# VHH binders against Abasic site processing protein HMCES (HMCES): the designs that were tried, part 1

No score or structure here was measured in a lab: all are predicted.

Target 1, 269 residues: Abasic site processing protein HMCES (HMCES), of Homo sapiens (Human) (q96fz2)
Amino acid sequence: CGRTSCHLPRDVLTRACAYQDRRGQQRLPEWRDPDKYCPSYNKSPQSNSPVLLSRLHFEKDADSSERIIAPMRWGLVPSWFKESDPSKLQFNTTNCRSDTVMEKRSFKVPLGKGRRCVVLADGFYEWQRCQGTNQRQPYFIYFPQIKTEKSGSIGAADSPENWEKVWDNWRLLTMAGIFDCWEPPEGGDVLYSYTIITVDSCKGLSDIHHRMPAILDGEEAVSKWLDFGEVSTQEALKLIHPTENITFHAVSSVVNNSRNNTPECLAPV
Structure headers, positions and changes below count from the first letter of each chain, unless a header shows other numbers; antibody chains aren't numbered by Kabat.
F, E and O are the ipSAE of ESMFold2-Fast, ESMFold2 and OpenDDE, as the mean of both directions, binder to target and target to binder. V2 is 0.75 times the mean of E and O plus 0.25 times the DockQ between their complexes.
[cut] stands for letters that were removed.
Atom coordinates printed by the task and the answers are left out, and those that the model quotes come from them; centres of patches stay.

## First folded at step 1 (VHH; framework vhh_8cml_1)

Design a1 (at its last look DockQ between E and O 0.27; V2 from the best seeds 0.00; counts 0 for: pae E 15.9 > 2, unsure alone 61.3 < 65)
Fold by ESMFold2, look of step 1:
Structure a1 (fold): chain B 269 residues (1-269), chain A 122 residues (1-122)
Amino acid sequence: as target 1 above (269 residues)
Amino acid sequence: EVQLVESGGGLVQPGGSLRLSCAASGRTFSDYAMGWFRQAPGQEREFVALISWSGGSTDYSDSAKGRFTISRDNAKNTVYLQMNSLKPEDTGVYFCAADTSYYDWDSEYDYWGQGTQVTVSS
């Protein structure tokens, strides 16, 4: 997973993240650094994207079931990294393989500190390699959305109001992530950054790509992944597996250039 | 950063065989799809073969089908191209390439080697 769409305005995104805490209270996540949220149909590594994490990471004695939403840098920068420029990391931390997460210091250390997050997106893009060419076919991949007739389909919207209804009720993709906090050696603010955990692709996606993000399907999975105060690392890792509850469609090559931030990036072709 | 180094090129007679190797350095070789491309003097680089990260899927250009075989050994971080029944039109610089599937992709692989020369002549 190397490209996502996360384009909803902050207020719409926040409402889509409504949840219940462990005591059954309906809540919205509280923002940290909301000014760093840059919505786009075309997010790439090193950009900021919103993630959910436990309030307990920020507040002593907080209820660990309460959620914070914060933009973080995509591409985990380990807390032990000594260079001044994160681009000098000698390995790609955009993703973290589930089968080696406990063998890699970059991921094992923050995971042991309970630094689990849920990465939010409209969906993600993958490029299928075409036979006999160096050409690639991009696909947009997302949770199945509840569709009642044509008003709930991305491709069926023929007016601004129908488009807004599709996205106002959009079920956000929720991917399991690990984050870390890095203090630049030259000074400055602490950098929060994340990686997306990956698993073998499900059968439905195997013709597109052999890996997929670890998707947390449903509020129980999301709650258990986030709640490092009550859910151990060992128990949380049982949530990490492929899912068949996913759908996709082919999209235009407009998405190939990460500077193209337009609805066409995810429109069916 | 992924570093790719090709080897195994050389001068062969028509009908001969060569086995190219591409040694990769980096911690994530097994996460990459790998390809071979070639470029004749004065021509554009063209696709030859592709292998998925696990080795379970391969693709070939029409000119390579039936003559060339791509394979990989993830334990050795190496991709191979076995070239049989070589023809003079196979002459060119052969590059290996790696694709991360994570970046903005407009038609090319993310990392490229420096190339190895293959010359097929009598």
Scores: ipSAE 0.000, ipTM 0.158, lowest interface PAE 15.9, mean pLDDT 84
Fold by OpenDDE, look of step 1:
Structure a1 (fold): chain B 269 residues (1-269), chain A 122 residues (1-122)
Amino acid sequence: as target 1 above (269 residues)
Amino acid sequence: EVQLVESGGGLVQPGGSLRLSCAASGRTFSDYAMGWFRQAPGQEREFVALISWSGGSTDYSDSAKGRFTISRDNAKNTVYLQMNSLKPEDTGVYFCAADTSYYDWDSEYDYWGQGTQVTVSS
């Protein structure tokens, strides 16, 4: 996964992340660093995206089932990294393969510390090579959306009003991530960054792309992944597998340029 | 992390042949589709050849088709590019790349070698 969409306004995004804590109380996640949230239809590595993580990461003795939402840098910067510039990392940390997560220090260490997060997106993009033309067809991949009488398919949003309705009830894609905290050697703010765990693609996506993000489907999966206080690493890793519960449609080549940030990026062609 | 190291480049006359090799580090070589790209001076990097994880499928650019052959040895963690009938236009730095997808070659998440120089000149 090298491209996502996360364009919802902050308030809408927050509402979409409503959850129940372990006591069954309905809650909204509290924001950390809300000013770093930058909505975009075209999110690339090194950009900031919102993730969910347990409150216990920030507050001692907190209920670990409570959630915080925070923008983090896409591309995990390991805590042990000694260079002043994260861009000097010699290896790609945009993704973490599920098969080797425990073999790579950069991922194993933070995972062992319980630094699990849920990466939020409208969906993610993948490119399929067209046979014979070397052309790549991009696809937007996301959770199936519930057809409410009022919420037309993304394709049916012919009016601004309908468009808003669709996104007000949009089920966000929830991807399993690992985050780390990096303190710059020269001082400054702690950098929070994440990697997306990837798995082999499901059968439905296999013709488009061989790998897919590990999608946490449902509140239970999300809760267990986040709750590092109660759920062990071993148990959490059982949640990491391909899912068939996804849909996709072809989009225009507009998304090919990471600088393009318009609704056309995810619009069906 | 996958490290890629290219070798086999050099100076060759038109009509000559070269065989490039790319050695990959790590235990997961078979998880990656492998490809060759090239970049001539002042030009953009361009696709040359691609081989699937198992080696069962290959793809070539129009310029490479019929002259170049990509192959891989998963036991050796190596991908090869046999280049025959070389032309001056084939001059450039050749890069090895690894990707988890046969269908997607995105510079944002691909692994790349440092490149090897190929010069075709009389």
Scores: ipSAE 0.018, ipTM 0.377, lowest interface PAE 7.0, mean pLDDT 88
ESMFold2 (binder alone), look of step 1: mean pLDDT 77; pTM 0.776

## First folded at step 2 (VHH)

Design b1 (framework vhh_8pnl_2; at its last look DockQ between E and O 0.21; V2 from the best seeds 0.00; counts 0 for: pae E 7.9 > 2, placed apart)
Fold by ESMFold2, look of step 2:
Structure b1 (fold): chain B 269 residues (1-269), chain A 118 residues (1-118)
Amino acid sequence: as target 1 above (269 residues)
Amino acid sequence: QGQLVESGGGLVQPGGSLRLSCADAGFTFSDYAMAWYRQAPGKERELVARISSGGDTNYADFVKGRFTISRDNAKSTLYLQMNSLKPEDTAMYYCAADYSDWEGYDYWGQGTRVTVSA
């Protein structure tokens, strides 16, 4: 997974992240660094995207079931990295394979600190390899969405008057991630950055690509992944598996260039 | 086959040039991100240059415009043009392929030796 859409305005995104805490109380996540949120239909590695994480990461003795939402850099920068420029990392941290996560120091160390996050997106893009040709067909992949008589299609969502019908109740894709905190050696703000955990693709996606992000399907899975105060690493890793509860449609090649940030990127073709 | 075979290494004088090649027999070469790494005696393996499946290139700082990575997807071949060679470029050079673009390298070659000496 190397491309997502996360385009909702901050207030719509925040409402989509409503949750219940351990006591059953309805809450919204509290933002950190909200001004760093840059919505786009076409997010790529090194960009910031919002993630959920436990409040306990920020506040001693906080309720670990309470959630913070914060923009973080895609492409995990390990806390032990010694160079001044993250672009000098000599290994790829955009994704983390679930089958080797405990063998890679860049992922094992932050995971052992409980640095689990939920990466938010409208959905993600993947390119299907076509046998016998160099052409690749992009798809937009997302949770199935509830339809009502007032609902529009995604194609209608690129119309200004129909945007609300599609996106006001959009179910955000929730992907399992690991984050780390890096202090630049010459000083400055701590950099928060994440990787997306990947698994073998489900049968429904296997014709598109052989890997998929680890999707956390439902509030129980999301809560357990986030709650490092109550859920051990070993128990949390049981949440990491493919899901068939996913849908997709073909999109135009406009999305191929990561500088294209328009509704056409995810519109059905 | 899924195996990578490097060639083009050898002995060269300082200031000289070499062109390294890395061939794959597989039908999926165009879907891979590719890279060159090197390892000098007694040192850790380090990235030299990377080229994405879409052709975007990245270079290590020590290259400083002396090397050029390229690929020919029709021939399933990766290249490294090495100019203005210095004695510190002496190393084993390896190619590597990343099937997913984003998860690290799946395949490595056995390496080709480059020696730069007066």
Scores: ipSAE 0.014, ipTM 0.305, lowest interface PAE 7.9, mean pLDDT 86
Fold by OpenDDE, look of step 2:
Structure b1 (fold): chain B 269 residues (1-269), chain A 118 residues (1-118)
Amino acid sequence: as target 1 above (269 residues)
Amino acid sequence: QGQLVESGGGLVQPGGSLRLSCADAGFTFSDYAMAWYRQAPGKERELVARISSGGDTNYADFVKGRFTISRDNAKSTLYLQMNSLKPEDTAMYYCAADYSDWEGYDYWGQGTRVTVSA
């Protein structure tokens, strides 16, 4: 996964992340560094995106089922990295392959520390190679949305008003991630960064792309992934597999350029 | 099928400069992230520099400010300005294009040889 959408206003995003803790109490995640949240229809690596993580990462003796929402840098910077500039990383940490997650120190170490996160997005983009042409068709891929009787297919939201309603109840895509904390050698703020775990694509996406993010489908999967206090690494990794519970539609080539940040990026063509 | 053609390689003395070019043919250049890789004899191919479709740059550690990756979308050309070249920079340099930004390279050039020797 090299491109996502995460454009919801902060308040809407927060509400969309409502959850129940282990006690069954309804909660909203608390924000850490909310000012770093930059909504965009077109998120690329090195940008900040909001992730969910356990409160236990920040507060000693916290309930590990409680969630924090924090913008983190896309592209994991390992804690052991000693250069002053994260951009000097020689290996790609945008994604972590599920099959080699335990082989790569950059991912294994933070994972072993329980540094699991859920990367939030409206959806992600992939490009299908067109047969016979050098052109690729982009697709927006996301969770199926509940059709309210009145709201036709995302494509039928003919009115701006209807579109807003769609987003107010949007089910966010929840992707499995690993994060790490990097302290710059020269001092400064700790950098939180993440990688998205990838798997082989499900059958439904196989014609578009051969790989997909590991999607955590449902509250239980999300909770288990985040709860590193109660759920072991081994158990958590069982949650990492392809899912067929996705939908997609073709979008315009506007999304091709990472500088483009408009609703047109994810609009069906 | 898209083609990338590298040029600008050659023999240069230590401390010298070269400017590599990669010309695109057959695809929408502006939509691709581009990168330079190099492969020295007996070594694995390694990333030198990357530039996103949006113009964001990333450099390998060994670059240390000596190289600059840039792109001209109007000319569908990728550049690598290499200054302060060292013998260790001797390698075949390859241009690569990635349509999906960081998911893999769709196109590779044939490479241009850079030799840094006294």
Scores: ipSAE 0.118, ipTM 0.596, lowest interface PAE 2.7, mean pLDDT 89
ESMFold2 (binder alone), look of step 2: mean pLDDT 80; pTM 0.805

Design b2 (framework vhh_ozoralizumab_d1; at its last look DockQ between E and O 0.06; V2 from the best seeds 0.00; counts 0 for: pae E 10.1 > 2, placed apart)
Fold by OpenDDE, look of step 2:
Structure b2 (fold): chain B 269 residues (1-269), chain A 119 residues (1-119)
Amino acid sequence: as target 1 above (269 residues)
Amino acid sequence: EVQLVESGGGLVQPGGSLRLSCAASGFTFSDYWMYWVRQAPGKGLEWVSEISSGGSDTKYPDSVKGRFTISRDNAKNTLYLQMNSLRPEDTAVYYCARDEYYGSDFDYRGQGTLVTVSS
């Protein structure tokens, strides 16, 4: 996964992340560094995206089932990195393969510390390779949305009003991630950054791309992934597998340029 | 079975040149974008070049841009990397790769060929 959409206003995004804690109480995640949230239809690596993580990461003795929402840098910078500039990191940490997560120090170490997060997105983009051509067709991939009688297909939102309604009830894509905390050698703010775990693509997506993010489908999966206090690494890793519960549609080439940040990026063609 | 076999690595002085080759088999080579990646000792995998299926589109990171040139011969199922103006920091095992996920991980790569740039 190298491109996502996360464009919802902060308040809408927060509401979309409503959850029940282990006591069954309805909650909204508390924001950390909300000013770093930058909504965009076209998120690329090195940009900040909102992730969910356990409150226990920030507060001693906190209920580990409570969730925090925080913008983090896409592209994991490991805590042991000694250079002053994260851009000097010579290996790509945009994604982490599920099959080698335990083999790579950059991912194994933070994972072992319980630094699991859920990366939030409207969906992600993937480009289908066209055989015999240099052209790639982009697709927007997301959870199936509940069709309300009034909410036609995302493509049928002919009116601004209908579009707003669609997004007000949008089910966010929840991807499994690992994050780390990096302290600059010269001092400054701690950098929180994440990688998205990837798996082999499901059958439905296989014609588009052979890999996909590890999607955590449902509140239980999300809760277990986040709750590093109660759920071991070994148990959490059992949640990492392909899912068929995905839908997609073709989008325009507008998304090809990472500078384009318009609704046209995810609109069906 | 997909196979990628790199060759052409060796010892070269700073400022020198080297040409790497990758022989591909077990798939329709001409249908795939191909990549060169490298791994320096103690470092992770770094993307160093991309080429389209037909060879018309190429991309490079800033670290090698203007110095490295990726090319391919689809008739020979071979990928090439011309490396000019080599630097000590270019020292790494170089791999040919087919399948990628936005340059972070590659599903298929060869055994690699070692390039050492040293005075």
Scores: ipSAE 0.020, ipTM 0.337, lowest interface PAE 6.6, mean pLDDT 89
Fold by ESMFold2, look of step 2:
Structure b2 (fold): chain B 269 residues (1-269), chain A 119 residues (1-119)
Amino acid sequence: as target 1 above (269 residues)
Amino acid sequence: EVQLVESGGGLVQPGGSLRLSCAASGFTFSDYWMYWVRQAPGKGLEWVSEISSGGSDTKYPDSVKGRFTISRDNAKNTLYLQMNSLRPEDTAVYYCARDEYYGSDFDYRGQGTLVTVSS
């Protein structure tokens, strides 16, 4: 997974993240650093995207089932990183393979601190390799949207009222992530950054790509992944597996250039 | 600095065999799934093999299945491709690549090694 869409205005995205706490109370997540949220149809590594994490990461004695939403840098910078420039990291941390997560120091250390997050997106993009060619067919991949109007409506949201019909009730893709907090050696703000855990692709996606993000399907999975106060690392890792509850459609090559931030990036072709 | 250095290519007759090697440095080799990819003259990049970080899971497209075998030695930071029963259509520059999910492109950084299967 190397490209996502997360284009919803902050208020719409927040409403899509409504959840129930441990007591069953309906809540919205509380924002941290909301001014760092940069919505786009075409998010790439090193950009900021919103993630969910437990309030307990920020507040002593907080209810660990309560959620914070915060923008974080895609591409985990380990807390032990010693250089002043994150671009000098010698390995790619955009994704974390589930089969080696406990073997790589970059991921094992923050995971042991309970630094689990849920990475939010409208969906993600993946490029299908055509045999014998360098050309690729991009697909937009997302949760099935049973409550939305007509399946082709994604691309028809040219006006405000048509946009609302598609996106006001959109079920956000919820991907399992690990985050870390890096303190620059020369000072400045702590950098929060994340990686997306990957698994083998499900049968439905196997013709597109052999890997997929670990998707947390449903409120129980999301709650358990986030709640590092009550759910151990060992139990949380049982949530990491492929899902068949996913759908997709082909999109135009407009999305290939990460500078393109338009609805055409995810419109069906 | 991440480095991948391919070797072992050359000219071989149809039906012949070659073993390619890829020396890896600048990263923790055993953490990465690895690939062999190839580019035939005038064509795009084609995936030809995949191996898990521990070496236990391998995958091949139908075009090479049964003829090519990927392997790795994590103690030596080396990736291998044993190519048997070579055909003229296997003629290509072969690259080793590590798993890179950035835009779904393979992370190949070496010069590659040319395999020519003479007609």
Scores: ipSAE 0.005, ipTM 0.234, lowest interface PAE 10.1, mean pLDDT 85
ESMFold2 (binder alone), look of step 2: mean pLDDT 83; pTM 0.846

## First folded at step 3 (VHH; framework vhh_8pnl_2)

Design b3 (from b1 with S30D N58Y; at its last look DockQ between E and O 0.09; V2 from the best seeds 0.00; counts 0 for: pae E 10.6 > 2, grease 25.9 > 24.2, placed apart)
Fold by ESMFold2, look of step 3:
Structure b3 (fold): chain B 269 residues (1-269), chain A 118 residues (1-118)
Amino acid sequence: as target 1 above (269 residues)
Amino acid sequence: QGQLVESGGGLVQPGGSLRLSCADAGFTFDDYAMAWYRQAPGKERELVARISSGGDTYYADFVKGRFTISRDNAKSTLYLQMNSLKPEDTAMYYCAADYSDWEGYDYWGQGTRVTVSA
């Protein structure tokens, strides 16, 4: 997973992240560093995207079920990194394979500190290699979307005009991530950065690509992944598996160039 | 997943040039970010250059415009054009492929040796 869309205005995104704490109280996540949020239809590694994490990471004795939302850099920068420029990392931390996460120091160390996050997106892009050609077909991949006021067709958004209305109640894709905190050697603000955990693709996506992000499907999964105060690493890792509860549609090759930030990137073709 | 095979290494005088190639027989070559790494004896392996599946490039500071990474997806081949070579460029050069994970370790070639000496 190396490309996402996260284009909603901050206030719409925040409302889409409404949740219940362990006491059953309905809440919105509290923002940290909101000025770093850069909405775009076409997010790539090294850009900032919003993630959810436990309030306990910031406040001693906080309720670990309470959530903070903060933009973080995509591409985990390990806390031990010594160079002054994160682009000098000599390994790719955009994704983290679930089957080796406990064997890679860059991921094992922050995971052992409970540094689990939920990466938010409208959905993600993947490129399908068509047999017998070198051309690739991009797809936009996302949770099935339900419209309660219209016909019973779930996830049916096959007209351009209907696409404008689906964003009113869009169910954000919620991906399991790990984050770390890096202190630049020359000083300045601590850099928060994340990686997205990957798994083998589900059957429904296997014709597109062999890997997929680890998707946390539902509030129970999201809550358990975030709550490092009550949920051990061992228990949290049981949440990391493929899901078939996913849908997709083909999109224009406009998305291929990461500088293109337009609705056309995710529009059905 | 194909196998990565490097070629084009050898002995060259300071100031000279070499072109390294890395071939992958895999059908999915163009889905991968590709990179060249190097390792001198007694030193850690270090990134030389990277090229994304979309063609975006990154170069280590020590390259200073002397090397050019490129890929030919139709031929499943990665290249490193090395100009103005210095003795400190002497190392084993490795081709690596990485798609969505830092697991480039599993997709490494066996390396080709570059020696720069008079």
Scores: ipSAE 0.005, ipTM 0.289, lowest interface PAE 10.6, mean pLDDT 84
Fold by OpenDDE, look of step 3:
Structure b3 (fold): chain B 269 residues (1-269), chain A 118 residues (1-118)
Amino acid sequence: as target 1 above (269 residues)
Amino acid sequence: QGQLVESGGGLVQPGGSLRLSCADAGFTFDDYAMAWYRQAPGKERELVARISSGGDTYYADFVKGRFTISRDNAKSTLYLQMNSLKPEDTAMYYCAADYSDWEGYDYWGQGTRVTVSA
């Protein structure tokens, strides 16, 4: 996964992240660093995206089932990194392969510390290689959305009003991530950054791309992944597998340019 | 991204030994797992051995204790000590680094040829 969409306004995004804590209370995640949230139809590595994580990471003795939402840098910067510029990392940390997560120190160490997060997105993009051509067809991949009688297919929103309604009830894609905290050698703010765990693609996506993000489907999966206080690493890793519960449609080449940030990026062609 | 360079292959008699080396120019050699793969003519590439950043090792079933994978982090070098070689071990041997890319592929060396023949 190298491109996502996360364009919802902050308030809409927050509401979409409503959850029940272990006591059964309906809650909204509290924001950390809300000013760093930059909505975009076209999110690339090194950009900030909102993730969910346990409150216990920030507050001692907090209920580990409580959720915080925070923008983090896409591309994990290991805590041990000694260079002043994260871009100097010689390896790509955009993704973490699930099968080797425990073999890589950069991922194993933070995972062992319970630094699990849920990366939020409208969906993600993948490019299909076309046979016989050097051209790649992009696809937007997301959770199936509940068809409300009025909400036609994402593509059929005939009116701006209908489009807004679609997004007001949009089920966000929830991807399993690992985050780390990096302190710049020269001082400054702690950098929070994340990697997306990837798995082999499900059958439905296999013709598009051979890899997919590890998607946490449902509140239970999300809760268990986040709750590092009660759920061990070994148990959490059992949640990491391909899912068939996805849909996709072809989009225009507009998304190819990471500078393009318009609804056209995810619109069906 | 580091370049992997294999060496140490050659012709050896059955029962003989070889030591393969893989040099990684990567700065963070100790952060990643490494592996040896092999590909025999007409066969698919297969895992021979893997070593984690922490030193945990895995061996394919056909190794049966004959091979030892090791790493020297100070030298950024991966090794495969191969003993009791068999004709069936004849293959191109590849070093792989478990570097992450956005597609989730390993990085590969160019390979070193091992031929076991009487």
Scores: ipSAE 0.019, ipTM 0.409, lowest interface PAE 5.4, mean pLDDT 88
ESMFold2 (binder alone), look of step 3: mean pLDDT 80; pTM 0.802

